# Designs tried in a protein design chat: VH-VL binders against Protein LST7 (LST7). Part 14

Target 1, 242 residues: Protein LST7 (LST7), of Saccharomyces cerevisiae (p53237)
Amino acid sequence: MSSTVISLAHFCDKHGPRIISVTQSAEKGTLGEELLVPDYPTESYCESCLLQFPEESTRSMRCFIEDVPFITTQYSSIRYQLLNSIIKRAFSEETMIYDNMPFIFFDDLRGLNLVIGFKLYDENARGNERRYCFILTVDSRSHDDSMKMLSEHWNFIIGGFDKMIAYIKNIHKSEFLGKNKTVENNLETLNNNAFIGSYLRANKSKFGRNLVSLTDDKFLFVRIHKWNSFLLHTVMNENKLP

## First folded at step 22 (VH-VL)

Design cc5 (from bb4 with heavy chain S52L)
Fold by ESMFold2, last read:
Structure cc5 (fold): chain C 242 residues (1-242), chain A 119 residues (1-119), chain B 107 residues (1-107)
Amino acid sequence: as target 1 above (242 residues)
Amino acid sequence: QITLKESGPTLVKPTQTLTLTCTFSGFSLRTSGVAVSWIRQPPGKALEWLALIYWEDKTRNNPSLKSRLTVTKDTSKNQVVLTMTNMDPVDTATYYCARLQDYTYFDYWGQGTLVTVSS
Amino acid sequence: DIQMTQSPSSLSTSVGDRVTITCRASQGINSYLAWYQQKPGKAPKLLIYEASSLQSGVASRFSGSGSGTDFTFTISSLQPEDVATYFCQQFYSYPRTFGQGTKLEIK
């Protein structure tokens, strides 16, 4: 129904650009069942790429705002190839800085895309950083119409993504500092001896990690789903613009 | 306005099966992370979570009572039904139904129904 | 199962006083704790979720804090209508478990 979707993606150390989650809306008054995805074995997804809900059997998250369904899933059954093409372009863009600086791109294939990248520190990742982005996609062939809609909601969308990114970064920082303080009582997290040992351990133990693990927040993707649903609903309803 | 209400027998004999119905309004079981849960409170004692059911028909039962509990729903009637087998006097309690929110906590509760188990 | 221990079990104090109730989990539960109020003969009412977030429509004199294993619930200025039993509930794991409650009375 709606031409606008929000995606969360990352650059996986093993798999390159991958979608972690996508939030889409269906028509008001329906249940949005066409957007639900079937069960799938989790071993087909690597740990860092996997969308993880509090109930392990859940594959689709659904909510309703003013009788409009919003669905968050690991992949979009109706936009699968489109979104994969979008994230490949987004992570290849030279101007993505991963410091909450937005950028946009448009073409007839991919529509209009607003991208905000960010990084999380992780010693288990190559380069000690994991790279992510939020993407708002307007799946429309009209560049002028898409830009007009985006410009009318620019501050709201950017502010919304910034708030969720800030939340993720803050809870990740708190988990990292809390865990390191517990393990390292009165010692610095990184000194010369600890740094050398940390580097060797990180090099030997490079592996994917889920955002739930990085933030120690079992409900992280529930929060992302609800926030993205709110953002989408607001941009779809001009009468409620902030 | 969101409401939940428990209904069923208030007196049962030991060994009988208890069936309680939760009828709710102001919402439907269609949102992920939202469930209807059964919770009981014996007189003067702490609350004890029993079971829940989500819109996907996924259920969870308290392991201490797992074989005795069955939870089902009827979406057309906005009802959730608890069945509890082999009732015993220690099961005397006020039984509540409550709405679980976001896989987390209970934001709306019914008024409760006292079920007494005795001869 | 995660055990939730509340203290004190009962409390008598005067209108206007600050009230503090504690809840301790038998293991770390992050901030996954809720506080409820149950007035005599009534169903529980959610006051605080995720340790410190105030539920909509709840008076601002109620607050919560803590993480890990130790949590505190506070009423900044006790009112006559606050006579109730207060209890915590963890939502870190299943089964969901509750503290046995703190009965609050006015002298």
Scores: ipSAE 0.766, ipTM 0.869, lowest interface PAE 0.7, mean pLDDT 87
Fold by ESMFold2, fold request of step 23:
Structure cc5 (fold): chain C 242 residues (1-242), chain A 119 residues (1-119), chain B 107 residues (1-107)
Amino acid sequence: as target 1 above (242 residues)
Amino acid sequence: QITLKESGPTLVKPTQTLTLTCTFSGFSLRTSGVAVSWIRQPPGKALEWLALIYWEDKTRNNPSLKSRLTVTKDTSKNQVVLTMTNMDPVDTATYYCARLQDYTYFDYWGQGTLVTVSS
Amino acid sequence: DIQMTQSPSSLSTSVGDRVTITCRASQGINSYLAWYQQKPGKAPKLLIYEASSLQSGVASRFSGSGSGTDFTFTISSLQPEDVATYFCQQFYSYPRTFGQGTKLEIK
């Protein structure tokens, strides 16, 4: 099919809502080449917005599950405007509380969307937090069919997003504790007069940070790609029992 | 079942060019992070990574061998070809092809082919 | 280039003994290390990936641990079929580099 996609987005301090990655499928038996994106320079890209693969020249990640191609890219050339509209709605939604609570919205413009938001602590972010969400988007012909599919797969999808979010939070926590233990150790070796200065300096500089940096996991987006491809394939395969 | 097999000459003379072919089955070079890599092992010595190629035709060569290495692929035949120029007796080794998984490690290896460089 | 140093270079122990092999990287490599088994005249076989994860079909007596620069490979109870050379490989950066190997024999 190709009617269902998974996006990872964040609210950038400079740019507002931005897609970090989108995973889409192509027709079984094809290579999905229409979903690939061309090379583009990344030097001026915002660090927090950038999709970062282990090979720096990579712009599209592709895998196959039962001969169905799944493609993950920084942006969708096919659904660019749609997905940008969706994330603007998702990050302005008053009921999103970034606590892994799922919510849905539907309208004629954006189709059916399941959103789970989460936060990561970062002293370099405004408010010392970075806000993210995973979004499942269904752009099928029928609202009733889309809602039926979502309700039948509800626990599977939210469970899948929760597992990836938990993974990200856990390795971020490990990276954060390591950094703060080093800072705390340095603070403990300094006299008391330096303590206030360290706190203020930790809150001063604001700049974007990549999820790879926040987690110290250079393979993070490979894992996200493979997990999202698995989720999409399972949802698309109506011939399988849970 | 995933298999890889090396083929090519087992004896070359100094200064000649070595061409080895890796024929693989059970997978295709179409998945990101999957590559076919060449690795050699001189008798009684450590393994040395030589080169690899991904489905995008992105390649990496071991810089210690400069421009001696060229790796190409033929996706329709499930083949990857190593060309190594100006062979020297020090290049005598067992040459393996192996599958790189997810940009990381080598999960499947061929049985290797011994290439002897001598007059 | 990241240098991988293994110790010991060879080891002779009895069936049932615990075997420990170490691998040291010349710089931090996170957990991006794999362990391989190579029997005489045969191709290497992947045992452990990402420092501590067992490859499918590998016996549970094999294990790995470590992060950063120091890594350990353990056979909890040596079996006769474990006679081989064992080596580590980093996948943190290119070129991929291997340890020089540890030859394991039974007394």
Scores: ipSAE 0.793, ipTM 0.888, lowest interface PAE 0.7, mean pLDDT 87
Fold by ESMFold2, fold request of step 23:
Structure cc5 (fold): chain C 242 residues (1-242), chain A 119 residues (1-119), chain B 107 residues (1-107)
Amino acid sequence: as target 1 above (242 residues)
Amino acid sequence: QITLKESGPTLVKPTQTLTLTCTFSGFSLRTSGVAVSWIRQPPGKALEWLALIYWEDKTRNNPSLKSRLTVTKDTSKNQVVLTMTNMDPVDTATYYCARLQDYTYFDYWGQGTLVTVSS
Amino acid sequence: DIQMTQSPSSLSTSVGDRVTITCRASQGINSYLAWYQQKPGKAPKLLIYEASSLQSGVASRFSGSGSGTDFTFTISSLQPEDVATYFCQQFYSYPRTFGQGTKLEIK
């Protein structure tokens, strides 16, 4: 069976490269239950690393496209060690430009990986930026077969990642501009001394922030789950055509 | 084609317990963020969300009804059941079941069933 | 609970006229708002989700706009089949709440 997955990862200020979510498929006609993870408490988890669902107690998302199940979790029940190795290499690549430019790497251990990195501005992050990437991982049976499969879907996958990244950047920009407008209005009603003190503390405060907070979008990871499931289904469905 | 249909009594007496069944077809309750929800509309008044259930058996009830509501499901029959205790004439309304999509809004609704609470 | 207030409560206009209905939330709800049409004796039908997105199969004369607390629903050119009551609904938080409705009639 094809072992193609899509991951979202980031470089955590505290923990280094970490997976936020992975979307995987199961065999058509099944419920994909082997890919589900049990609910677990998240109160001690790093906010910036956490996959946040609209219902707090839910730890797995499942959907179906043409009777194929797609599951999104933070931890792959089947490939966790491999995916951790992949993201560590992805964030160490000198050619990763966090400006939506794709790059590829392949080896016998990690298979073929298409990576697109992006950044979000955040005063609460080191360097005032948070770094993310989307990764398509393709079965590594052979380099030639994997490259052929990727080349057949190249424009589709890159376009798909570009659209989701643009969505995230746009709603983050809207949240950022709204925050600035509120601060600007409050400046007219607050003491200059209070503003100066608050400004200095905000600029020096560093802590983790979730993508849901950065975008003010409670349903962000539902959208990511459904979009990644659509992308996976499309590349798998074209490969299964007669 | 996705359909939902409400069934149950149309007349109940004050203090009785109402039991309504939503039977649906064209989808199964197996997708995250999809729920079957109960919503009512008293005559001439706004719609009021009552309760919902997801495929995981997770539920939410409108807190204004102080646990008068219980929602259960029977996956093999594609049914969701609302139980509402201690009915009062103010509970007279058309009761709908509807499909919640992606934890958000209601994309498909049943035709509704009028329940009159009268002695 | 988030209160949704619609205006006007009823409206009578002519075929071809532009119709505007507003919905105001008691707190910011981002763009997490849907609009429904309910014809007499029928169930509600989803027209617009996430403030401005048109549901599949819904006529292009319907549109929505707004963010935060103030939202607008528009019918660009009223048709005879548009006689209905129109409701807004927030999906920002639980409980989900609805506007009281706007009854639209044609003269």
Scores: ipSAE 0.763, ipTM 0.864, lowest interface PAE 0.7, mean pLDDT 86
Fold by ESMFold2 at other seeds, last read:
Formats: C-alpha cells, structure tokens, sequence
Structure cc5 (fold): chain C 242 residues (1-242), chain A 119 residues (1-119), chain B 107 residues (1-107)
C-alpha cells in the first residue's frame, strides 16, 4: 500500500548484489496478506543471502503499528524486479563509500533511493570485508514529491539507519573479539609468532556467512524488522498529518 | 491491559484426556513471534514448557510429550486450547498459559489452574 | 535439553539487604535468559529479559547480568513485597527450560 519501503542488501561474493530483506506496509485495517510469501526450501540458499528468522519455518514476519501491518520478507512479490534493479544500481555507484555516508539517486525506473552502506570485517569474505547497505525507496511519487518527503525526513531516516548500523557493528565487534580472544595475547607475542600468525591468516577459507552468524544474534532479523517497521511507520504517519 | 486466564477441569482420572482453555484479552494473535504457550509446574518441581501456537497455526510441542499434546486456537473467541491425552498421576500440576514475545520469553502469564490426576 | 541450575535453592535475609541469585546453563546461551518472580498464590511475572534488560514497570532495584553460562540476578535493597520464588528461563533453544527456583524470604 505504501510507496515507501526499506531494504537491507549486500554484495554477495558469489551472486553480486542481493536483497536480504525488505520491509513493506499494507493498508490500515487489513492483515497485509498480499505481502506474505509462500514457503520455500532453504537448503540450497546462499548462506550470506538468506533472511534467517528464529523459527526456521518462518518466511514472513508481520507486526502492526496503529493497526497498520508491516511485513518483512526475503523478497517482495509485488516489487521483485524493481528492488533487484535498485540494488544493482546502488552497488555500482562510485560514491558509495561503505562508511555510513548517505547518498541518493533517482530515475523514472527506480524512483528515489536513499542508501547508506556499511561493512563488517570477516576473514571468510573476499577482501576480508562484507559490504551491506540499507535503502529507503520511494516508489510511486513524482520526483518533486519524493525529494520533498526525503528532505523533510532526512535527519530522521539517516539517524534511524545509523542507529541500526551501529547496533550491528557493535555486536559484530563483540562476537569477533570473543572468537579471537587471543588478539591481546598475540600482540604481546608478535615477534615470536609472526610467521605462524601470518600462515594461519593466509589459510582462511572463503565462504558465505549469514549476518546472524557474524553477530551471534539469533534474533537479529526480528530486531531489524521491528526497527524498520517503526521507521517506515513514522515516515508514513507524517505524510498523513494535516 | 493484557490478561490470560486458564479454565477447565481441576480433577481428571488416569487415562482421561485433559482439555484446558486459555482465554486472553488485550492483544490478538496476529503478530509474528507472538504465541500463546502452555507451561506446567508439578508440586515442588520446576516449571516445564509444554507447547505453543503462533498466528500462522504453526505449533511446537515439548519433545518429551509431543504425541500427547495438541494445541489449537479460536481467534474469534481469543482462545487457545491444550489437549493432553492419557493423563497419569505424575501429570498433576498447576497449568499456566503465557504469552511468548518475539520468539523469546513469556511476558504475561495467567494465574494458573491446578489439575489433579487421581482415581 | 539445556539444564538451568539456580543457587541458592532458598534464601532468608533482611529488609534493605542486597540479594544475589545465580543461574548456570549447561551450555552457552549467549544472553538469552529471562528472570521471573512468582509471589505466593500469584501469577509469574517477568522481571528481566535478555539477561539484563528491565521489563517495563519493574522496579529499578532489580537487575541482571551475565552471558554464556553464568548469570546473576540482584535485588539491590530488599523490600518486604519481594518475598517470592524467583526463577530463570533460557530462550536459546527448544524446549524452553527453567531453573528450579529460589525461594526468597525475610528473616
């Protein structure tokens, strides 16, 4: 129902740009059933691309704010091609720095998009970093109306994305330091173990990893769903103000 | 004002089937990660989680009891029903219904109902 | 199944004293632990979720800490209305399991 959606995407080492999750709203007073996705097998899914809920059989997450349904899924059945086109453009932009600096783009095909990229350290990723972005998409407004809405909500939207990115980075840092607790010990023994340490790091396998694994937070996508639903509702609610 | 209340028989005979109803108010079973769950406490023992149901009609049963447990819902009455077959005196306990939040913990509990199993 | 072990099983102490109850999981459960209070003849009440987060409407004298396998529940200054049984519960995996409870009384 809303022309505004929030996506989380990444650049997969194997598949290129991929949507991990999309949060959409439906009409107040409905259950939003048109936004739900059917069951699908996950066994052959790329681990890094998969939206992973605490209940393995779950494919759609739904909540309600002031009787408006918000639904988070792996893909959008009604915006599938649009969102795939958007992430291809977003990850091809030379100005995306993956340093929490927002950028925007607009065209008649993809609408208006606000993108904030970030990265997480991972020895199992090519380049030892995994790259992500959050995207606010305004789908069905004119260029002028979209830019007006964005300018009126700019600080709220980027602040909201920054808070979630900071949360993800902080719990990832905690998980990384927990798994690599010997970092302080390694620094104290660096001269004696420089060869062995270099050898071990050079032999790390490259494979996909889920954000749930990178953060050791089984409920990460529940938190993302609820936060994005809140952000989206706030933007939509101001659009309905007198 | 979120409330849950258990109702049903307080005395059953061995081998009989227990049916308990949880009637809740202040929320509806329509949000992901929210479930109504059944939990029991035998006298002097720890709480034991039994089963739950989500809005999608997805259920989970404690594996130690799974063939004995059925949980269903009636959304028009805001009710969740536990059926437990082949009752035995060791099943004597206070039975609670509780709301699961965000796939995690139980934020609201009923007062509980004592069910005694004896001949 | 993850076993949750509480210590002590019962405790008597004075109004105003600091109370400490511990809960140990048989394996790592991250911070996926909740604490409940059950007063005699009353429904259980959630106090602490995710190891350390205070539930809305719960007095600030209650707190929780820990991660992994070892968790602590604290009442900073015991009040007469805190006479209850306290128990922990893990939500790391199914089946959800509970500690055996700690009965708290005032001397």
Amino acid sequence: as target 1 above (242 residues)
Amino acid sequence: QITLKESGPTLVKPTQTLTLTCTFSGFSLRTSGVAVSWIRQPPGKALEWLALIYWEDKTRNNPSLKSRLTVTKDTSKNQVVLTMTNMDPVDTATYYCARLQDYTYFDYWGQGTLVTVSS
Amino acid sequence: DIQMTQSPSSLSTSVGDRVTITCRASQGINSYLAWYQQKPGKAPKLLIYEASSLQSGVASRFSGSGSGTDFTFTISSLQPEDVATYFCQQFYSYPRTFGQGTKLEIK
Scores: ipSAE 0.788, ipTM 0.889, lowest interface PAE 0.7, mean pLDDT 86

